VH-VL binders against Small ribosomal subunit protein uS13 (rpsM). Designs and how they scored, part 6

Target 1, 118 residues: Small ribosomal subunit protein uS13 (rpsM), of Carsonella ruddii (q05fk2)
Amino acid sequence: MNINICGVLISKKKNIVFGLTKIYGIGYSMSLKICSKIENFKNKKFKDLTNEEKAKIENFINKINVENNLKTIIKENFKKKLNLNSYKSLRHKKKLPCRGQRTKTNAKTRKKMNHEII

## First folded at step 19 (VH-VL)

Design i1 (from y2 with heavy chain Y102R Y110A)
Fold by ESMFold2, look of step 19:
Structure i1 (fold): chain C 118 residues (1-118), chain A 124 residues (1-124), chain B 107 residues (1-107)
Amino acid sequence: as target 1 above (118 residues)
Amino acid sequence: EVQLVESGGGLVKPGGSLRLSCAASGFTFSDAWMSWVRQAPGKGLEWVGRIKSETDGGTTYYAAPVQGRFTISRDDSKNTLYLQMNSLKTEDTAVYYCTTGRDTGYTYDAFQHWGQGTLVTVSS
Amino acid sequence: DVQMTQSPSSLSASVGDRVTITCRASQSIRSYLSWYQQRPGKAPNLLIYKASSLQSGVPSRFSGSGSGTDFTLTISTLQPEDFATYYCQQSYRYPWTFGQGTKVEIK
């Protein structure tokens, strides 16, 4: 009674929009976006999917996962660079680094910037 | 031991009708999707259509050449698959096989079990 | 519809030969491909499913490979019982379709 979608077992009886939310990182809004690529998706259950339609869903999810993994790698690399700089420089010289790309929220007042750094 | 046995083939004039039966045993027939595949004499294999299990909705799908003329049905109480063939044409002349596949997630689409076939001849 | 084209349509070979048969789909079918053997006067027999998975009871001299549009069935050491017609079949989209067949004959 189960269908494997990107390594997650989902009941074949479930509506495809609700069922995809069982996959980590996919909420209802994203599930709607994924399923909208399938004709008559609102009333489809996994048991109604063709192999082609299943593959379309899996491709979309895989593309999302690749994009999210890339974003995570970028965030970790940025964190590593900030920590290296902060560990050796700010610990002995400065209080806190400033956000270079957005001045309006962090640099306008000292009081607001101090709250956001924590 | 899985067995599929087709019957009901024979000689029919164009425009006539036949009903084929496939008796199934050795597996849970009511869980399986079933297909018909045909083979014209000296020719290749052609998928005719399939019927889902009742729990998956019991719906049918037909290849274009038989759409509207052929009807696939099943009787789970008798473990029997049927093919009603109406408005027969000479190009429907073939050996007709009933088949069931592997459950590759929900579609029974790799045909691991075949009957020995029944010959339908449509000739003037 | 997805058209399946087999190459060659026929071939002659000797016992012990390595035989390869190609199946090409008109569009990507991912790995939704099966291979069948049909001996004269007999029903087809499943050899390979999901492009490369060997069906239980099928000799290991049979193997399948490929994905997308191009698939290959290989018989590593042809046996007398392997003289038959071979079919590929896609199940990616309806209608499910077979290749035209490849007849393997005694040389």
Scores: ipSAE 0.290, ipTM 0.729, lowest interface PAE 3.7, mean pLDDT 84
Fold by ESMFold2, last read:
Formats: sequence, structure tokens, C-alpha cells
Structure i1 (fold): chain C 118 residues (1-118), chain A 124 residues (1-124), chain B 107 residues (1-107)
Amino acid sequence: as target 1 above (118 residues)
Amino acid sequence: EVQLVESGGGLVKPGGSLRLSCAASGFTFSDAWMSWVRQAPGKGLEWVGRIKSETDGGTTYYAAPVQGRFTISRDDSKNTLYLQMNSLKTEDTAVYYCTTGRDTGYTYDAFQHWGQGTLVTVSS
Amino acid sequence: DVQMTQSPSSLSASVGDRVTITCRASQSIRSYLSWYQQRPGKAPNLLIYKASSLQSGVPSRFSGSGSGTDFTLTISTLQPEDFATYYCQQSYRYPWTFGQGTKVEIK
């Protein structure tokens, strides 16, 4: 008897504020913020949500994930710039050659498919 | 295998009352949300309302034209859905279908199963 | 309430034709849209759910597309059994509402 919210199964009988805390990265404060967009949210269980209300919750969570992913990418890019500068500085001081970063290894996956044909 | 059979339609005068029944089989009726949909002769489909399973609270929702006049109920021991229609108007003349949707574990909103309908005629 | 407007209201077509029916919602319904076929004197049949998912047992010549406010049902090669009236229906917000229907007739 579960509802799927952004890939997480939650009991339909749970209060929506409490139930959303089962999702990684969502605590009580964030759950309350998400649910505040839902009419009468304090008394609602997941079984009471309309498709519109469910979609609003999922959209909010997805926006949070997109923002967090961007923050991670920005931190990684900043760290890469610092490492590049340090790599160049070390090479200059010790006259070591620059080294490239290994790229992703290519892989091929084949799938045989049946087709309707003449 | 899933079967929905409506009954109780007929001719009534304006202001009258009528109760429709829908006998269900071939699925777990007590888990399903059930809906009524109507179609006036030569016209399109109109959702009348729905009742949730008892597990989901057993609550009803009605379209505005029937609010306060129609009552949806269910008897899970008899696998039967009901529509009590009071204060009938000429514009309530329609074929009435009972329906249920796909069991996606949520709202039963894509109506996979339909009865063949029962005709209600409201005229003087 | 979410109003659903179908276009055209009717059309004439021949067996083998490609048929396209559109449905517009008065506000975004995401992908909470179903398509139904109704032959004369019969109950409706579900064709498409979630805007683009084909109901089991429905021929692959039927397809659905769209999201938000604009949706399309396509019949790639019309067959004799496809002459019927087609309805879209939203289930995003109560009350759930149908389009007015599109009648597909033999030319």
C-alpha cells in the first residue's frame, strides 16, 4: 500500500510531512516547506493527495536535486582549477612535465531487436 | 474477466428519485476507487463523481451539477457500487456508466474498465 | 475547473489514412491525460494513459504524445474498426473532465 515519490516508496497512510522525511536529503524543515504549498497539508496523508498535489511535491524535490547537482559541479570545477594551477606551479618549480587527466573509457553495448517487416 | 454491470435505470419524472447499482467481479473491489460517468444522448462523456476504497478513507467527490442531489456509496460485502439520484432534472437524462481505473496504487484515474451502461430518462 | 477542447469536432477519412486528433487543456495537466475510443452504442475503451502509454491489447497504430496543455492522438493507418468517437480526459485536478469528442467517419 505505497506511493512512489521520486523513486522512494512511502506508505499511503503516513502524514505527508512525516513521510517525505524518508527521502534522502529531506529533513522535517524541508518537508514542511515542500508541503506548505498543499492545501490543508498538516492533516493530509499521502492517500489524500490528488495527482496535481503529488506533481507539485515531486517538482519541488526535483528542483532541489537540480540545484544541488549544479552546486556540486561548480565545486568540482573550482577544485579542478585549483589543482591545475598547483600542477603547473609544481611543474615550474621542479620542471616536471604536465600530465593529462585520463578520459572515460569507451564501452559498447549491443541489443538484438525484432522488427515488423515486409 | 473484470465485469461491471449496471442496473436500475428507467423513466422518472422531474423531482423524482432513482437508485443505480453496479455489480462488480473479476478484481478486488474493496481495494478500488470507483467512478460514475454519464453520457447524455448524442453528447459527450461527463464524469459524475468517485468514491475511494474504504482503506483510502471511503470519501466521495462529485461534479458540480450533481452535488447535493446524488450520493455515491459502496457495499464491499456485495461487490456493489451505488448511485442514489434525488431531485432529478431533465438534464440528468443520460446513460450512466460505472467505471474503475488502472490499479497504479494511487487514484484509479485512467478508466480501464466500463460497464455497458444503464439509461436514465427524466421527463414529464 | 480544467476545460478540455478537442479538434476537430469531426472528420471524414478513408481506410489507410493517417488521422491526428488534438486535445488542449485550459491549464497544464502535466501528463495526466487519457484517450478513449467509443464505437456507436458501446461503452468507451481506454486507448492511451499517461499521455503516451499504450493500453495493453490496443493496436500499435494508435499513439499519443504531448504534455502540459497540448496533446495529440494519432492513428497511423486507419482501419475499418477505427470509425468511432474519440475522447481525451484529464485526471490532474478534480473534477476530472473530458473533451467534447472527435467523431471519425468514413469518407
Scores: ipSAE 0.386, ipTM 0.751, lowest interface PAE 2.7, mean pLDDT 85
Fold by ESMFold2, last read:
Order: sequence, then C-alpha cells, then structure tokens
Structure i1 (fold): chain C 118 residues (1-118), chain A 124 residues (1-124), chain B 107 residues (1-107)
Amino acid sequence: as target 1 above (118 residues)
Amino acid sequence: EVQLVESGGGLVKPGGSLRLSCAASGFTFSDAWMSWVRQAPGKGLEWVGRIKSETDGGTTYYAAPVQGRFTISRDDSKNTLYLQMNSLKTEDTAVYYCTTGRDTGYTYDAFQHWGQGTLVTVSS
Amino acid sequence: DVQMTQSPSSLSASVGDRVTITCRASQSIRSYLSWYQQRPGKAPNLLIYKASSLQSGVPSRFSGSGSGTDFTLTISTLQPEDFATYYCQQSYRYPWTFGQGTKVEIK
C-alpha cells in the first residue's frame, strides 16, 4: 500500500501534491512545483506514477536538498564574515530569503511509522 | 510458496482466438501487478503487457505488436490472470509466461516469479 | 521506446572462468534494470534487480553494476549450472523491454 519517496513511505492512495508534503522541508507550494513536471498531475495519485515519473520527483527533491545545503554553507560563511569584520554587524547583515516551505512532520517526532504488511 | 500455472495454449489458425489463464497461489494476488512475457521458439524474451492491481486502478499497458488484439484481465476472486488473444498472427507463436515482480517493488517490475509457460502455435 | 542492446550475443567459456556481459540502454534508465538467467527449456530466473541488488537465493558469484545507460553482469567463477542465456530488462519507461540475450556456452 505504500511507495518509498526519498526514504519516506507514503500511501499510494494519496494525491501526489499533498503526499509529498509528508517529506520534511517540503510544503504545499514546493510540492506543487515538483509535481508540475508530471503530466496531468492534478488528480494523479502515487499509484498512478511510472518509474520515470517517480524518478523525476526524487531528482527534483534531491536538487532542492543540494541547493539548500549550498545556501546554508553560504549563510554560515556570511555569518562568520560578519563576526570577524570590524564593521557593525547590522550594516553588513543581509537577510537571506527565509524558507517559505511548510513542514508536515511533527517537530518532536519526525520519523514515519512503518507498516510492515503490504 | 508462490506458484503461477499457465494454461490454455495450443494450435490455432491465423485470425483465430485463444484465452490463456494463469492460476496464482502463495501470495496476495489482489495486491500484485501481473505481466505476460512471451518467447518465440529460439528467440528472446518480449514483454507483452501488464495489469495493475485493482487497488492501483486495474489499468493495462500493452506492447505495440499486440495493442488492440490482446486484452489482459484479472479475477481476484479466483486468483486468476487472463490473456485474451484475438486476430492471432503467425508471429504470435511463442511460449507465454505469467509473471509478477518483487512484493516490495513499486511497479512489480523485477520479475521474481514466473510460471512454466504455455505454448501458443499460430499456423495454418 | 528504450532499446536494450546486449554484448556479446554469445560467448564460449570454461568452468571457472570470469564472465562479463554488458547491456546498453538507448537512453538513461537510471538503475531500473534487471538481469535474468534462462536455462534451456526453463522459465527465466531473476538474478539482479535495481542494477546491482542480488536476488535472494542467487549465488554471490553473480554481481551487477552500472547506472544510466551502461550495465554489466559478472559471473566471477563460472559453474556448470551457469551455462544459460542471460537477459537484461529495463523497467524505467513503458513499454518494458529486454535485451536480445547473451548465450553462454561450454568451450
């Protein structure tokens, strides 16, 4: 009954847009962007995906993760630069765009309960 | 123990019809996607098509040479897969295998289980 | 459609030899590739799935590698029961397609 997307088990019956929000760091708007790569995605459920379509979704998610890691590295280097410079930190701080993604997972429990029976 | 047993093969004249059956046991048939694969005598394997489980929509996909002539269906109450073959041609002569993939697979695509095959001969 | 091309079409080998069979896809199939063994008169037998994962009950002398378009099946020490025809099969895009087969014969 489940599909594995980037290590997260999701019910095959869920609409792909809403189902991807179960993955930490992916909100509705980002899920919509990911799913836009899939033809006729509006009513498509995970059970309707081909292996090619599944791979497209996973690749997009992986690219997001790589990009976010790079942004974090740049942000950390920027913070280190501000801390080392003699200039006032407020004048040199640049507010990076905040993540606008919603998370679906509970903050205290972020692991998915597995169903061992299929 | 998973078992797939094909039946219904035989000699048919060009333009004729046959229905193949595949009796399944040892797994939850209603959850599985099922495929037919054929092999002409002395030749390689050719995927014929597949049918999804009913829970995944029950839809079919066919390889181009059989599209419009063959119909895959299933009866979950009998744990049986069918292949209805119409307008048979001499190039349809083959051993027909019933198959299903790994139970952890998304599309049941790594064919873990095979029947013994049933021979269909299309000849005048 | 994704065309799967195996090389060689046939080969002769002795018991104990290392055998390598290649499979090339006409476009990237990522790792959606399976390998099968078929002995004469028998149904095919799954050896490898997801390009490199060994199917349960298959001897460890079999291994698979590759991703994208180029894949290999290796038999490290050929045994008498390994004289058979081997097929690769992609499941990335419909229609699912097999390679033409590689017959491994006794030298």
Scores: ipSAE 0.358, ipTM 0.744, lowest interface PAE 3.1, mean pLDDT 85
Fold by ESMFold2, fold request of step 20:
Structure i1 (fold): chain C 118 residues (1-118), chain A 124 residues (1-124), chain B 107 residues (1-107)
Amino acid sequence: as target 1 above (118 residues)
Amino acid sequence: EVQLVESGGGLVKPGGSLRLSCAASGFTFSDAWMSWVRQAPGKGLEWVGRIKSETDGGTTYYAAPVQGRFTISRDDSKNTLYLQMNSLKTEDTAVYYCTTGRDTGYTYDAFQHWGQGTLVTVSS
Amino acid sequence: DVQMTQSPSSLSASVGDRVTITCRASQSIRSYLSWYQQRPGKAPNLLIYKASSLQSGVPSRFSGSGSGTDFTLTISTLQPEDFATYYCQQSYRYPWTFGQGTKVEIK
């Protein structure tokens, strides 16, 4: 008798605070924060959740996952663009067959600032 | 094949009582949450309430117009859902359906299975 | 309580027409919305659950869309058997509530 929370099967009989720690990356402190919006959350088991309460939990977890995935994508795009900028800078600057170097032209700080805010 | 068959409807005076039954078959009744939905003649659908499976605590929830007057119960050994209606009012006149949701629903809230309904008429 | 408001209350249409019915919730219900069809003298029949998922055995001419507060049921090519009353229902928050119904009649 399980409930599916963000793709993880959790026993309906588990307390919601403890049961959410079964999800990778969610510890007790984060579980408390997630559950704090639910009335009497300390006494609730998953079988007691309404669809509204379940959706609140899932949306919070999904937002964390989306933020983490976005942060990873931004880091990898920045690394890719840094390698491209280094390649383009060396080739573009030269009027000769040999290359010079140009460094420290990274992806715009606006993207890094947005990543850190999120 | 899932079947839900309501019975026990009839004519009753205001202030009276009536007990409806819903015989269930073709699914694991003891695992399912069950609901009652009613429909006044010529009008729309109204959710009356639900009872959880015993495994999920067997608790009930009622819509406000029937709270305190209606009691939903179940007997898993007989695969039967009940609706005890007390202190009946003329506005309780309706066809009463028993329902349950999808096999995969954790709250059984998308009503896939319906009985044929049983008519309750409350008239003085 | 979450109030569900359907539009229109009734409509007349011909076989082959595209029909749309809207349902508006008084607050966000995310995607916890189901659509039902009720033919005269019959019990309701589930068409759509979770706003857009087609129930098994329901013809593909039926589709659902929307999330939050605004939802639409569409019948792409109306058939003779589709003349019925349609209801939306939310299950996000207790009490679970139905819309008032939309009667689809033949012209």
Scores: ipSAE 0.348, ipTM 0.729, lowest interface PAE 2.9, mean pLDDT 85
Fold by OpenDDE, last read:
Structure i1 (fold): chain C 118 residues (1-118), chain A 124 residues (1-124), chain B 107 residues (1-107)
Amino acid sequence: as target 1 above (118 residues)
Amino acid sequence: EVQLVESGGGLVKPGGSLRLSCAASGFTFSDAWMSWVRQAPGKGLEWVGRIKSETDGGTTYYAAPVQGRFTISRDDSKNTLYLQMNSLKTEDTAVYYCTTGRDTGYTYDAFQHWGQGTLVTVSS
Amino acid sequence: DVQMTQSPSSLSASVGDRVTITCRASQSIRSYLSWYQQRPGKAPNLLIYKASSLQSGVPSRFSGSGSGTDFTLTISTLQPEDFATYYCQQSYRYPWTFGQGTKVEIK
């Protein structure tokens, strides 16, 4: 069975610290910070959470940028960068590395990468 | 169609014991979080307790008035929920309802389906 | 324990009326509030869960609102089958508790 945490489905069998990392924008360090407010959080699983504890987790997450909100912010920032006439902007538009990396034989991943703004 | 059929109710003396059963059908019983709710004659509803699915740990929770006296259990192989009532008191007189939980995205926090109830009368 | 207080305890209304029932929690229960309808001699039925989510099969004339401590059940247009007792129930903290009930009677 799954639990819904701010729109993300997580297995109730998972540890709360590791399970929260499934949410885009929440890494291990942030997850620890969120869970630190819960008693015995290190070994606690979602199935063992109370509604109050769940609410604490959700309240914290609702105050930070995660999932689609974070993705949107990143895309908007990238769009702003692309609209500049800077070296980095030119390199991004050409699908090339921006930090002086060799492009004669390498940079295959970057050359194939497409950045979607919307 | 979901069906819940309670049985085992009746007249019992104070201090006595009684075991209620709830036969479930029409859904995957093993996945369901089940609850007991009671209603004294002419009174409101009172939560008695609940039991999680075995896959979710099978943990039980009880209301304070029945804590230590009542035990909720389940037999998934028989699709049956039980309420063992010991040390019964006159205040335990009520219609006892078997209920399924409504999935609310975390726990089954609402009572979605109800049986017709079974009457338990505790009297000297 | 979380005390749930409904208002009013009883009310008289006519078919076609708009009916509003309130439920107040002694402390915040977030959105963990459900509404039930119980007709005379029958088992309760779930109407609303999570404060505002309509249970499948329940008519759209029923609606729930609120969060924290104050909640409201609204029947937009009362029907003959709606004369019953209504209960709110919190599931935020153990023990789970019900309101005392609101009896909707025919005027």
Scores: ipSAE 0.000, ipTM 0.633, lowest interface PAE 12.0, mean pLDDT 91

